# Ledger of designs, part 112: miniprotein binders against q9h3h3

Target 1, 235 residues: q9h3h3
Amino acid sequence: EDGFTAEHLAAEAMAADMDPWLVFDARTTPATELDAWLAKYPPSQVTRYGDPGSPNSEPVGWIAVYGQGYSPNSGDVQGLQAAWEALQTSGRPITPGTLRQLAITHHVLSGKWLMHLAPGFKLDHAWAGIARAVVEGQLQVAKVSPRAKEGGRQVICVYTDDFTDRLGVLEADSAIRAAGIKCLLTYKPDVYTYLGIYRANRWHLCPTLYESRFQLGGSARGSRVLDRANNVELT

## First folded at step 7 (miniprotein)

Design WA2
Fold by ESMFold2-Fast, scan of step 7:
Structure WA2 (fold): chain B 235 residues (1-235), chain A 85 residues (1-85)
Amino acid sequence: as target 1 above (235 residues)
Amino acid sequence: DREELIRRFEELVREAEELLRRAEEALKRGDLETAEELIIYALLKLDLAAWIAEELGDPELLRRVEELVRRAERLLEEVERLKRE
């Protein structure tokens, strides 16, 4: 939101990660059960802290779908955080390059495509498309935030295992577009999330690496992906 | 590296061919929306394959992509024709 600081956004993200998740795990659940699960837990109706009339009575931090081949690897987050504190204390410049190197050194390589949508049919439809792509193997894993505020936007996060693998990032973008999603997408490496790099951070870093815009008509179809740091079109 | 790019090129081409085959089957059963989605997905994969072919500087790989793009475009025109009916 406009009025939230980076510290507040980081605290909210941590709280959501620590609260219970609603998970469809394709590694242990038949794909035939997905449609019923999606109908039971539409993101526009699942509330962050539970309430009468919602599908949940208890707090829900995230609604997630794990693909058949999903194997979580967060890397050495503790080592990353220690190195980050040392870097800040050292007085060395903090740049996208130094953050990239810290991420590589500590194997914190995952990242995600983000889309922000208002609660309602379009959000639920987008999430259903993403969830099916995950279960069918086109995407690895995804999650969507529950409804925290009336009228507030919710976020769908679609993960890739290595933000330095540009082709893997672009392949995930293609799968998201194939699922019928036409809104703006931005790609954020998890290292930025762990270190609290959000909008208006004190180091003046762009909080995302890539931007994807849907292109319609003419001879070209699909998305235009921009490398934001280098201002270079990738597709 | 080049070997990884070649591997990923072949994967994208294989996936695009499979998507187009599925699109043809969807067309046969009259499922125009599914056919269109599969064709668009194939075109997105072929765009990435074309980018790899250009990075590798291999005109034969680019020719293979262009042939599949033409096939996808023909199928998409058929979908649009049937939707008008």
Scores: ipSAE 0.012, ipTM 0.488, lowest interface PAE 8.7, mean pLDDT 84

Design WA20
Fold by ESMFold2-Fast, scan of step 7:
Structure WA20 (fold): chain B 235 residues (1-235), chain A 85 residues (1-85)
Amino acid sequence: as target 1 above (235 residues)
Amino acid sequence: DREELIRRFEELVRLAEELLRRAEEALKRGDLETAEELIIYALLKLKLAAWIAEELGDPELLRRVEELVRRAERLLEEVERLKRE
């Protein structure tokens, strides 16, 4: 948190979702075209609002890669938001379990592994690795933010269908690591995003369910995943 | 649920065994970088399998994972040894 309100962060997210996206869709585009597309649109060079000196002259909200099996399902977001408003006016305690139940009831189950990287070669290489894993079928869908602020970090989001499916979350982590990614990863259910729950929230909830760190050495070579909600080390 | 976990366990173990077999082939041809990557990928699959075994409370499944982890560790030690030569 840089002092931004939840309302400010939600507004920025909505604007990005509504602006045009640059998409490589493996459902309709041959995998052989991916390398050229990645070279044309490196995320460190694509600007949020367009610039004659960048690959884009018009605004870009997200740069995304859709896998061959990708089928979007956001669930009942409207019902979720209505239930959330009712919960807040009810005076009932708001806990991680309460949000999990709202998400399940309204089928808002997707979530994502997040990595934050500074603009540059490392970001572009990480995105290329993730994009290839998506097109090759090891991951389902991913997106990366364009460059919006000089010196500001960009985010790569790798989605899974169901945040309550712990094995599915861990399988995605494994695929990210197999793609050569070694930085810190955190996992956030989309329900927190739709409800505007970020790091500093009035309910003191941690929106991050899992944390993944990469290490080499001993029997713990590879990924170490911590379940932050239950304070349990999974791998 | 339990049956689905067992199926996922068996698939992860099968993938790990295949990755280790390919790593051994890479080692035999002197491709140390590919061998190391395949071993690490196998270890990642085995970590997921270990989680399932612990969730199921099945010591035999955990023993099977530990045996494959030891095999992966021996291969990784061989990669490290060859790099020093």
Scores: ipSAE 0.000, ipTM 0.260, lowest interface PAE 15.4, mean pLDDT 83

Design WA21
Fold by ESMFold2-Fast, scan of step 7:
Structure WA21 (fold): chain B 235 residues (1-235), chain A 85 residues (1-85)
Amino acid sequence: as target 1 above (235 residues)
Amino acid sequence: DREELIRRFEELVREAEELLRRAEEALKRGDLETAEELIIYALLKLKLAAWIAELLGDPELLRRVEELVRRAERLLEEVERLKRE
């Protein structure tokens, strides 16, 4: 209505991050326990705010799997946000290059592959595949949103350490495809998320750097990756 | 960096070789599903390795990738043959 879409999305993301998470932590839990954990907490059944009919009685912000080598590093998010505010008031041009430099300066380098799926068997199966890839060391960390009361699609986020490391981003895509994932994937640096830059922002920036589509058949089946900024096929 | 790309290329090739070795072991056990998954993952890694070889303009690196792709394709053909039964 009033142009509060970006603020609403930012508020929802903040609330989810601050609410409790259901975590399988491979750093402290044997891999043999994963299948039981996945059966106990299928994302299509875990509700955002808790429900007697769901696996959770309390609110859940995210369902996550941490790999054995996972070491959280968000960088200087506070410094990034302060620099962003200063940039907006400075009158300087705001471009993808400018945001990239802010991210590098403040070490806010992480990013994520996103997939959106309807609640149901396909979502739970996709999440199980991703979770196994994380526990086996092929991916570092992943999370999936719980089921919202409004319905709609849920999101699986698969993180990489450095969005400027294009090869690392592509390696994560390959691991996702190897896990059996066939839906559309989009890659977004966390810098855009922390700054509240979504589709239809006032600067006309595309927060999606890469797009991956499943390609049927043959030795090249899983990965057709597009560089969204340059509109160039990478793979 | 060029040195980083070469290092990443060697890692991808090594990982692909390991995946193909594991795929051969899975085939010997009759585990066709695991063999297929491992072969496909190896091919995805080899696709990235080929991309690096092309960026570096190094035909020797590309030839190494092509040899492993042929090995992977032979294994995948064997999986399809065994699935028919």
Scores: ipSAE 0.100, ipTM 0.620, lowest interface PAE 6.5, mean pLDDT 85

Design WA22
Fold by ESMFold2-Fast, scan of step 7:
Structure WA22 (fold): chain B 235 residues (1-235), chain A 85 residues (1-85)
Amino acid sequence: as target 1 above (235 residues)
Amino acid sequence: DRERLIRRFEELVREAEELLRRAEEALKRGDLETAEELIIYALLKLKLAAWIAEELGDPELLRRVEELVRRAERLLEEVERLKRE
């Protein structure tokens, strides 16, 4: 926990992606089996490195649900990384616009809504809602982190296929809200993740493109989505 | 581009209509919580459809959304009325 840097966080993220995943794949598994699977693998109890007292004895990097129509496309990540290195060496300005163009050129378009929740019933309930929305076709794919040794917050990631498609991003937000989620959501394009751009990066880029807050008061019920780059409300 | 937006609009409207149909069924069963959630979801989809209609500059598409919004609002008022009883 001491000395966490962007480099250390990137290394931990890569390790999680490389370790085994617990997957409910709706393309090959009947939807009727989802509730049993969720009961077997509640994210508050699944441990990152395995434990006799948890559902897993072996390491688990992510717990994921794939929708019926899910078709993974990461784009050309290697080409993106090479172009990013060239851009840094070129001395040309590094802006959100230049990253967007690199992402488009290399077809690295996916992004995700993020929610951070403490281990416990609320996390497990939120994940169950998201997983059902994925299996029912309202969302394409989602994953949740397992419990770390030290505790701390866990993250649910809900993916969209194209971060430049603002309507698609807003549709995913609506589906998350319809699943009963009322906490703060933030949206991050995967291009930033693949390039290791986190908060407090040296280019002063904000990796969060959108924020979503839920309003339940009176006739103003619904989500409020803010475009962070332009500080403009979209909904 | 434009055709993609029109297809997205039609899908959002279709989904909203289905959600409102399911909300009516929930109301018939006395399941007010489910009905309210379905109506709110329908309204969120209609908000997105209205945004597309405005971007396309198509007043007929906007009128279709407004009609469904009025239906959803009437249904939500019915839910709120039943909760008070």
Scores: ipSAE 0.014, ipTM 0.511, lowest interface PAE 8.4, mean pLDDT 85

Design WA23
Fold by ESMFold2-Fast, scan of step 7:
Structure WA23 (fold): chain B 235 residues (1-235), chain A 85 residues (1-85)
Amino acid sequence: as target 1 above (235 residues)
Amino acid sequence: DREELIERFEELVEEAEELLRRAEEALKRGDLETAEELIIYALLKLELAAWIAEELGDPELLERVEELVRRAERLLEEVERLKRE
């Protein structure tokens, strides 16, 4: 049941990574130009495969904003993939701890908070808030999917440098909430994505490390964060 | 809904065919890394299409998927051949 959706999402992400991206790069573009760029490319209107009636006539895989301090470091993905193949043939146990160690050894440490929203005003408003937080330095980098031909929900991904840095993951959650985001958020390390591990996988691994739920009321953080692997509230 | 599953199947097959077309263009220009990635992605979409065909119990739909899988495998063999040169 769930396996179909997980495989579909992974396949879509890979195709999107290969197609052209629309990027606002705060390292080379003045912050004052952001509002005009957001108005030109609202994610609810940008089409995945291009349409003369949309902002883009050519395919777009992702719409992204890079912060001023953004320095991409994907680590040694090739070494990670080779080590993963060796691990599978070795017969050694495949556990969350094993994957964590492979990720650390090969410096493949990035991860992301995910939110899924229907096309429309709420999506565009949420993306604008996230983009501003990135340009202002509260977040490092983010991207949002364009509108698919079949419709359906779009995803905003907010990246952190190191999924093993719990405080950094929580700080990103706080910045997302400060931007006005109230929907469910889930956090996933990129190591699972690079290795093709989905929700329904043969090793019964959960690629989601954290969940964040909006909490109405007077807490400074505005959310409850659950560590899913250890079943511990981090609030 | 059977109708919805058939529509989703057709979408996956069309997407896979476009990915394989792009892979052939990448091979033509010598971009082996891009070609390989596109082929693998096409195979992932075809795996999902096969699941739908099996759920529908339709051997004709499954045969269409198998034909495209064979095409993808031939392209992947060509990528591996060119890498060895």
Scores: ipSAE 0.000, ipTM 0.092, lowest interface PAE 20.9, mean pLDDT 80

Design WA24
Fold by ESMFold2-Fast, scan of step 7:
Structure WA24 (fold): chain B 235 residues (1-235), chain A 85 residues (1-85)
Amino acid sequence: as target 1 above (235 residues)
Amino acid sequence: DREELIRRFERLVREAEELLRRAEEALKRGDLETAEELIIYALLKLEFAAWIAEELGDPELLRRVEELVRRAERLLEEVERLKRE
């Protein structure tokens, strides 16, 4: 997403969420139909606002795959936003710990691993791997952005239920790597997104909690995971 | 703040360009393992650069990253094509 202000970035994100989604829902669709669906809607060819020459003639906000056990739970986002406003006007310190506690209190716990890839074969191949992992039950849910009219990178988001569950976050990283993904991954809790907190914010909060790097080597493959907030390796 | 992010972006792009240049030399020598490692490292640096460009909301910076990613992807596909079991 190419926004110049926090408000602009939030507006673009909201528009994508509100526009129609292309969804493969493993709760109601047989796994045998996945390969045909992936061939019909490769992310590198699906356009954000529609194009008669692409797989879609109408706007598409996201392309998503829901796992068989997927059960949406966004928590109390309205309560979170109200409490955040109260915290700001109270004059009390705003720290990662207070934000974490606010998220826990309002059950806004989801987070996601992000990977940014240029439109092309590698993006489509990576998405297919992630989608298969979701349908097979190794991951819960994922989505990928369509191709922007002006071009640019596309993002694959792989969600976990609880950003405070470190083991669950690391297990998702392992599943992503097992799917053949080799690029840099960053993990962001959705609480920061709902509150409009981006990298360069006045409270100096880092919305990225973890970073995963592909491990280079002959026989040993995997990843090194860094806790960016505490600068500690978790591998 | 913004200037620091731009400086980090420029450093990452320069490092990625150098890694891709070295990868092309490795491919010319038939050193597929080294070429693959260098390309993956370049892509990791470009992912960070893309993240900075997106946070800055600057389409020109993002365009520069996309150009280098396309070059890296072509080189990686060539490595995979040449890799014999």
Scores: ipSAE 0.000, ipTM 0.092, lowest interface PAE 18.6, mean pLDDT 81

Design WA3
Fold by ESMFold2-Fast, scan of step 7:
Structure WA3 (fold): chain B 235 residues (1-235), chain A 85 residues (1-85)
Amino acid sequence: as target 1 above (235 residues)
Amino acid sequence: DREELIRRFEELVREAEELLRRAEEALKRGDLETAEELIIYALLKLQLAAWIAEELGDPELLRRVEELVRRAERLLEEVERLKRE
């Protein structure tokens, strides 16, 4: 009952992952070609299901940029799902700690910083900044959702290899901020995505591990990162 | 873990020093926008280095970070001064 929205969001995410992606791959493409690629595929104009009036006539699930050193590792997702079913039937409490342990055991360690922006110039500008940071080696990999048929905000996802590596998560936050991003950021481990933990999850878990707010002035600290799971400020 | 934290501290400090060196070069050629971006990035790396120094409880590491923060702040003030001209 409570899981209806989470199941729907998981289905939408799976469909996007399975549809074709528009990719700038810095491992095989010169960095000098990035600006032309960004101009050709601004995320505010690329449509989810294709449109003769948009840059794409066919469905696009994601628009992505792969860094020079990008090497994907999804871990043992099948083993994770089996262990998750066993945990649910065991009657043991489902907490951030138990999910973290499942992720570690099955090597499902990747996670992402999320930012949600309305379609338009600001989204396209933010994505261009992130894409340049990826190509320059300051970030590993990123993707942005295409424009939905119903409208609404689009999401930029900036990935890190290991959500349990707090410093690595914070270093990615710093690089995002250095790219000119000043909006609210939230960090979500991919294990939560695989297990269907979204805003309306039946276990009432916070769907994100970290929250980042940007403030930089004379004596003010830069990025303010809150650990949502332990309710402690990191920076 | 302590050895890993020290390694990452040294890495962040080295990166911040390089960013500040590049920011000074950008300032010399009048590229205020690039200089500001590099200084902000250096300050963000130094914020993380300070966090590690505090976690390790090492006052000498914190002193090194504070010295570089002061250098970055001076450069940022110079950028702001030149923008007003």
Scores: ipSAE 0.160, ipTM 0.660, lowest interface PAE 5.8, mean pLDDT 85

Design WA4
Fold by ESMFold2-Fast, scan of step 7:
Parts: C-alpha cells; structure tokens; sequence
Structure WA4 (fold): chain B 235 residues (1-235), chain A 85 residues (1-85)
C-alpha cells in the first residue's frame, strides 16, 4: 500500500476529472427540470465506467450541479505549483500558514465540504437535497462521484469560493444541514489537492481545516463546527 | 473588516426573519414538517449571527439575535405541541 497505491489513486482521480461529467447547469437549464434529472441520474446507480443496465452506457467521472451564479475561478494553479517547488528547495519550514499564504498569493482559494456515504437511498436523498440547494442559490456548486466498479463509499463535494472566509464556509455548512444532511462533514481547501497533500503526508499537515457534526435535541441545537487547525469550536 | 461583518450580520438576520415568516405560514397550513425544517434553518443562521455579534462586541446586535432565537424556539415548541395532537 506504499508507492503503488498512491500512484494508483492519483491516476484514478485524474481519469475521473478527464472523463465526461453529467452536469445540471442552472445557468442554462430551467430549475423545473431538476427533479427529472435527479430521477434519471441517481448517483447510487450511475456507474463509473458505464454499463448497459445503468443510467449510463459510457464512462462518467463526476455528476455535478452548477448554480445560476456559479463562476469558476481556480486561480493561478501553475504559479502555486512553481512556488511550492521553490519553497521545498528553499529548506524553509512547511506549515499550514505557509500553504495558506501561497494559496492567497496565487488566488487558489476554493475549498469544499466532503461527505462520504455508502451507495443507496441515503446517498441519493442527500445528493438530491444538495442539488436543490445549489439550484435555489443557497450553495454555488456541488458534485458527487459515480459508483465504482469494486464498490465502496461515494463522495459528495460542496464547494465554496474562499476557504479563508470562515463565515462563508460556515454558511455553506448551514445550507448543507438545512438540506437535511446529518452525517459527518469535513472541509478541505483545494490548495492541498493541487499540491498533492493528502492524509499521512511527509510534512504532517492536516488537509482538513474543519469538521462539522450535526446535533439537534436537548440544550444543544444545530451544527457543531470544529476548527481542526486551531483546535477551537466555532459553533 | 468591521463593515463586512456588519453587512453579513444584517443579511443573516434578514434571512432568518424570512425563514421564520415562512415557518409561520407553514404552521397555518398544517405543514409541520416544513415548518420544523424552516425553524431549524433559521436557528442555524442565527447561530452565525450571534458569532458575528460577539466578534464585533456589540451587545445590541446580540440582543437582536437573542430575540429571534426566542421567537424560533416558541415556534418549535408549537410544532412539537401540534404533533402531539
């Protein structure tokens, strides 16, 4: 599970990004068509490489919903990568603060709330709720992975524009909870993804900035969000 | 930026007020499930507004949030009572 596993996972991620996506684009498609689209492409049934017995006969990398106000901005990823190489060769300490500053300098600010769910009703219901929130304007953009050939959990990614805007991150969490999502959520800035920093990296960096847990009942209500980097409860 | 935090606070309060108004309408229709969902969403927005009020150190903003939280809690108690009927 050393080098071969890491290279295999990176290759699979790249292939998913390069393969076709099933997209509901609210910028060009009436909101009234969403429910039919969701019924046609439930993520638990859409297969990664296509199958005549599934909704898709050809490969699908991601299933995505774009909001009416969605305007993608990846920033200067090339400049970020060059600066990262220079930082590594400089011998300077690599810390969360250093990564944050590189991201700000190169405007690579997007991030995402992640939830991992087993294929089935709960996944499809969660995705439908997220997709409706995106089309209604409460969230900007989201995507969900198709079902892998070997099985396993699927991931829903809900994006925000700026991981340094703590309130924006928390507002997205609130919208996810309002959509009926009750599972554990984790938030990861895309800068870590672009630099290939995953869990168990050599710099001991935690790519997860926030965790969200749903609580309702008793004296505590709503979402409990923990800032993992500073070990502080925000809500 | 203080001005940005004030703008975000006013937006969250306005959204919470609208959600509570919609919750009251749902209660009038007997749609308890929708009313409960709207109240919970309003409370989530009010939690964020309270955090901003605390960050700004403004007792008046915090008082405004607390008044809306009390209104939301009364509506939630009404939903729970109607479910028992």
Amino acid sequence: as target 1 above (235 residues)
Amino acid sequence: DREELIRRFEELVREAEELLRRAEEALKRGDLETAEELIIYALLKLNLAAWIAEELGDPELLRRVEELVRRAERLLEEVERLKRE
Scores: ipSAE 0.013, ipTM 0.503, lowest interface PAE 8.3, mean pLDDT 84

Design WA5
Fold by ESMFold2-Fast, scan of step 7:
Structure WA5 (fold): chain B 235 residues (1-235), chain A 85 residues (1-85)
Amino acid sequence: as target 1 above (235 residues)
Amino acid sequence: DREELIRRFEELVREAEELLRRAEEALKRGDLETAEELIIYALLALKLAAWIAEELGDPELLRRVEELVRRAERLLEEVERLKRE
């Protein structure tokens, strides 16, 4: 893997969210400009902290594409944090179920399919496919990490509006597969990201809800989706 | 609600500043594991502070958070550098 612990990965993700983003916004930019934008900012070449030899001279936290219908709604994150604090001090069990209820109560419902790829052609090709699917309306919004100074894998995040809407999550998986993506995908609700639930978290929670594996010649969907908590195959 | 958000923002920024101060002390004494842990907790507090600043629509509050995030990032880079050597 990339060699980062859960805490290190969480910290880097937060820092990235705070730095400037390179955004193709299909709500205000014609779709015909996408190919030029993708050629100018291939994620394998965009550097995290800037480099005169790269497309960017200053830091870039994320490279993102917003679909025409994208309407961000992070919910009541402040209320979520207050409730999380109360839950931790209450002595009650912290489980996937209690986190799901906190997320629903505070409308922090978004989530994302994650794919990790090494810098290079495969990453750039995968990102271009995802970006086109977003601009064409098959996906809502996506982002990809820039290249780290030390190398390592980069991550593409493909968002859905509601992690509790299983059909919507599975539909996004299908659209990702239709875009030509064949690597392992895992699905993480944003509530887990907001609360710092990564690998080896202090509450021993599985950091993802689903995983998707490409299956050539298998199901009509082109992938097997597993509910990781219940060990149940959904497709 | 607005007053509560401002109070919470100031608490989170104060917490992050204290965590980063302690992280710098840990780095000076060569305690890289403690330094890294403190920096991570500071970044978690700053993430929440940033969301509050955005909700309040105050660019000055967001700027203050961004400065502390950059400081935390520099410290984390120094931790990783020292761990490799």
Scores: ipSAE 0.000, ipTM 0.112, lowest interface PAE 21.0, mean pLDDT 80

Design WA6
Fold by ESMFold2-Fast, scan of step 7:
Structure WA6 (fold): chain B 235 residues (1-235), chain A 85 residues (1-85)
Amino acid sequence: as target 1 above (235 residues)
Amino acid sequence: DREELIRRFEELVREAEELLRRAEEALKRGDLETAEELIEYALLMLKLAAWIAEELGDPELLRRVEELVRRAERLLEEVERLKRE
């Protein structure tokens, strides 16, 4: 049931956003405390709803690291949602271009590189690398999901300010690769998340704008980035 | 805006009620996996509704959510019982 699955994923994401977050905020916390914080809250061990045997007894929606220059700007999400309802009833085609226009009009420009990893050492190591890059100023902000009750893969989200700024998106990819990350990355604009564009959506849109693959044998040169919407290789 | 929060609350509660109705239907046909998924999704919708009710400071809205949570929990207990059969 494609519709049921997409609705369930959206509900889970909203619930996680509303639950308490574990945050390392580099704007107010010395960088020297990061390693201890990462050791205390490894994402493979932090449980979504709390467990006596985990680092948390209470629910945790996200584990996040804020960079020194982080300034939250979600844009006009309310206006975006109203415009989305109007678009759906207008008869206009729902395409990547139309959604891009809505996002720009309402200044909902942020987006994120996503990586999905199984709970364990590799996840914790990848998160530590990303967190250090954020605290050191190479990335702006990142978060990772806690371990779900049923298990399954966890997600690391690395945010950029503007999904329409191709250079900025590519610079974030480069910083992720420089942190030692070699897995597949996909880039999703937050407008798609707010509007519930997930896999198998009713509008047949690709749920991601970019895809990044580590270059085999060319680690110093970075990765190959594909523009999924236009099927054009950017690097 | 208080009016927008109330509309969102009513929408979430309506969706949760529909999900629980579908879960009961799935239970009647012996589809325990679908029933469990629908109940858990309903509980997530109700959790969001509870946060809105608390933000609005309205105890009546919170009571409505609590009633539906209890119904969802009873259905989930029935699913778990039937799985052991």
Scores: ipSAE 0.000, ipTM 0.194, lowest interface PAE 16.8, mean pLDDT 81

Design WA7
Fold by ESMFold2-Fast, scan of step 7:
Structure WA7 (fold): chain B 235 residues (1-235), chain A 85 residues (1-85)
Amino acid sequence: as target 1 above (235 residues)
Amino acid sequence: DREELIRRFEELVREAEELLRRAEEALKRGDLETAEELIIYALLRLKLAAWIAEELGDPELLRRVEELVRRAERLLEEVERLKRE
């Protein structure tokens, strides 16, 4: 009754991407400015559409930090969309393997680790840790959602260049954990987002490829990573 | 792509060794928070290196990882000891 359709989720994502972003760009801004920027724009206080008493008077879609080496590559999203339409028209089974091949063919390879946190100090602290890791070069790019009018959890997204590169995905997990993050993480390829595939899709596909759980294992801290597609513990 | 896995293994081990070296220096300076963070960073990289060694089925690579894990664990114990003091 208060549910969100796939169309509604896609519309929300598109609106956020099209609205202005607050960006700390380490390619053009000295790292010494980061702490002041984080203090000015804590994600728990930045509002989605602006309001009195928040740091922003105008809409903000995302709050982002770009690393010094960040080079955006979205691939051929139009070619991906056309191939997806052809695949659906072909009547052939749609599987994770076929989506992986479409993504590779059209170079739509980026993906992201997601963490969901309630507005407050813990969210702001987690974001600050991630932002510092990006500026220091351990992560390449990250963004966090502003506070929605309806309330609810906010999301931090930490991107990797290639979701088919399992080691790169696991290295990003390690960097997130080293930044002090202890909550559940899920990894999703952007190809699913571009094709409008969310939970409860008609093809019964799970858009989450990996889950990461923080675990203090005896004498060492670490994470336990599960490969959702193959149901294999990667540890 | 066995060659690519070996290159990634060597890079992870190199990063872990450098992180542990920096952790030892931080520990000498009494910077316990930095030392702990660097040790955890090294351990997470060693975990990935162990995964690659297992995939490659190379016992020598696994022994190299185990040696560095033991070094990291000794440093972490020293950090914990100093924090209590």
Scores: ipSAE 0.000, ipTM 0.278, lowest interface PAE 13.3, mean pLDDT 82

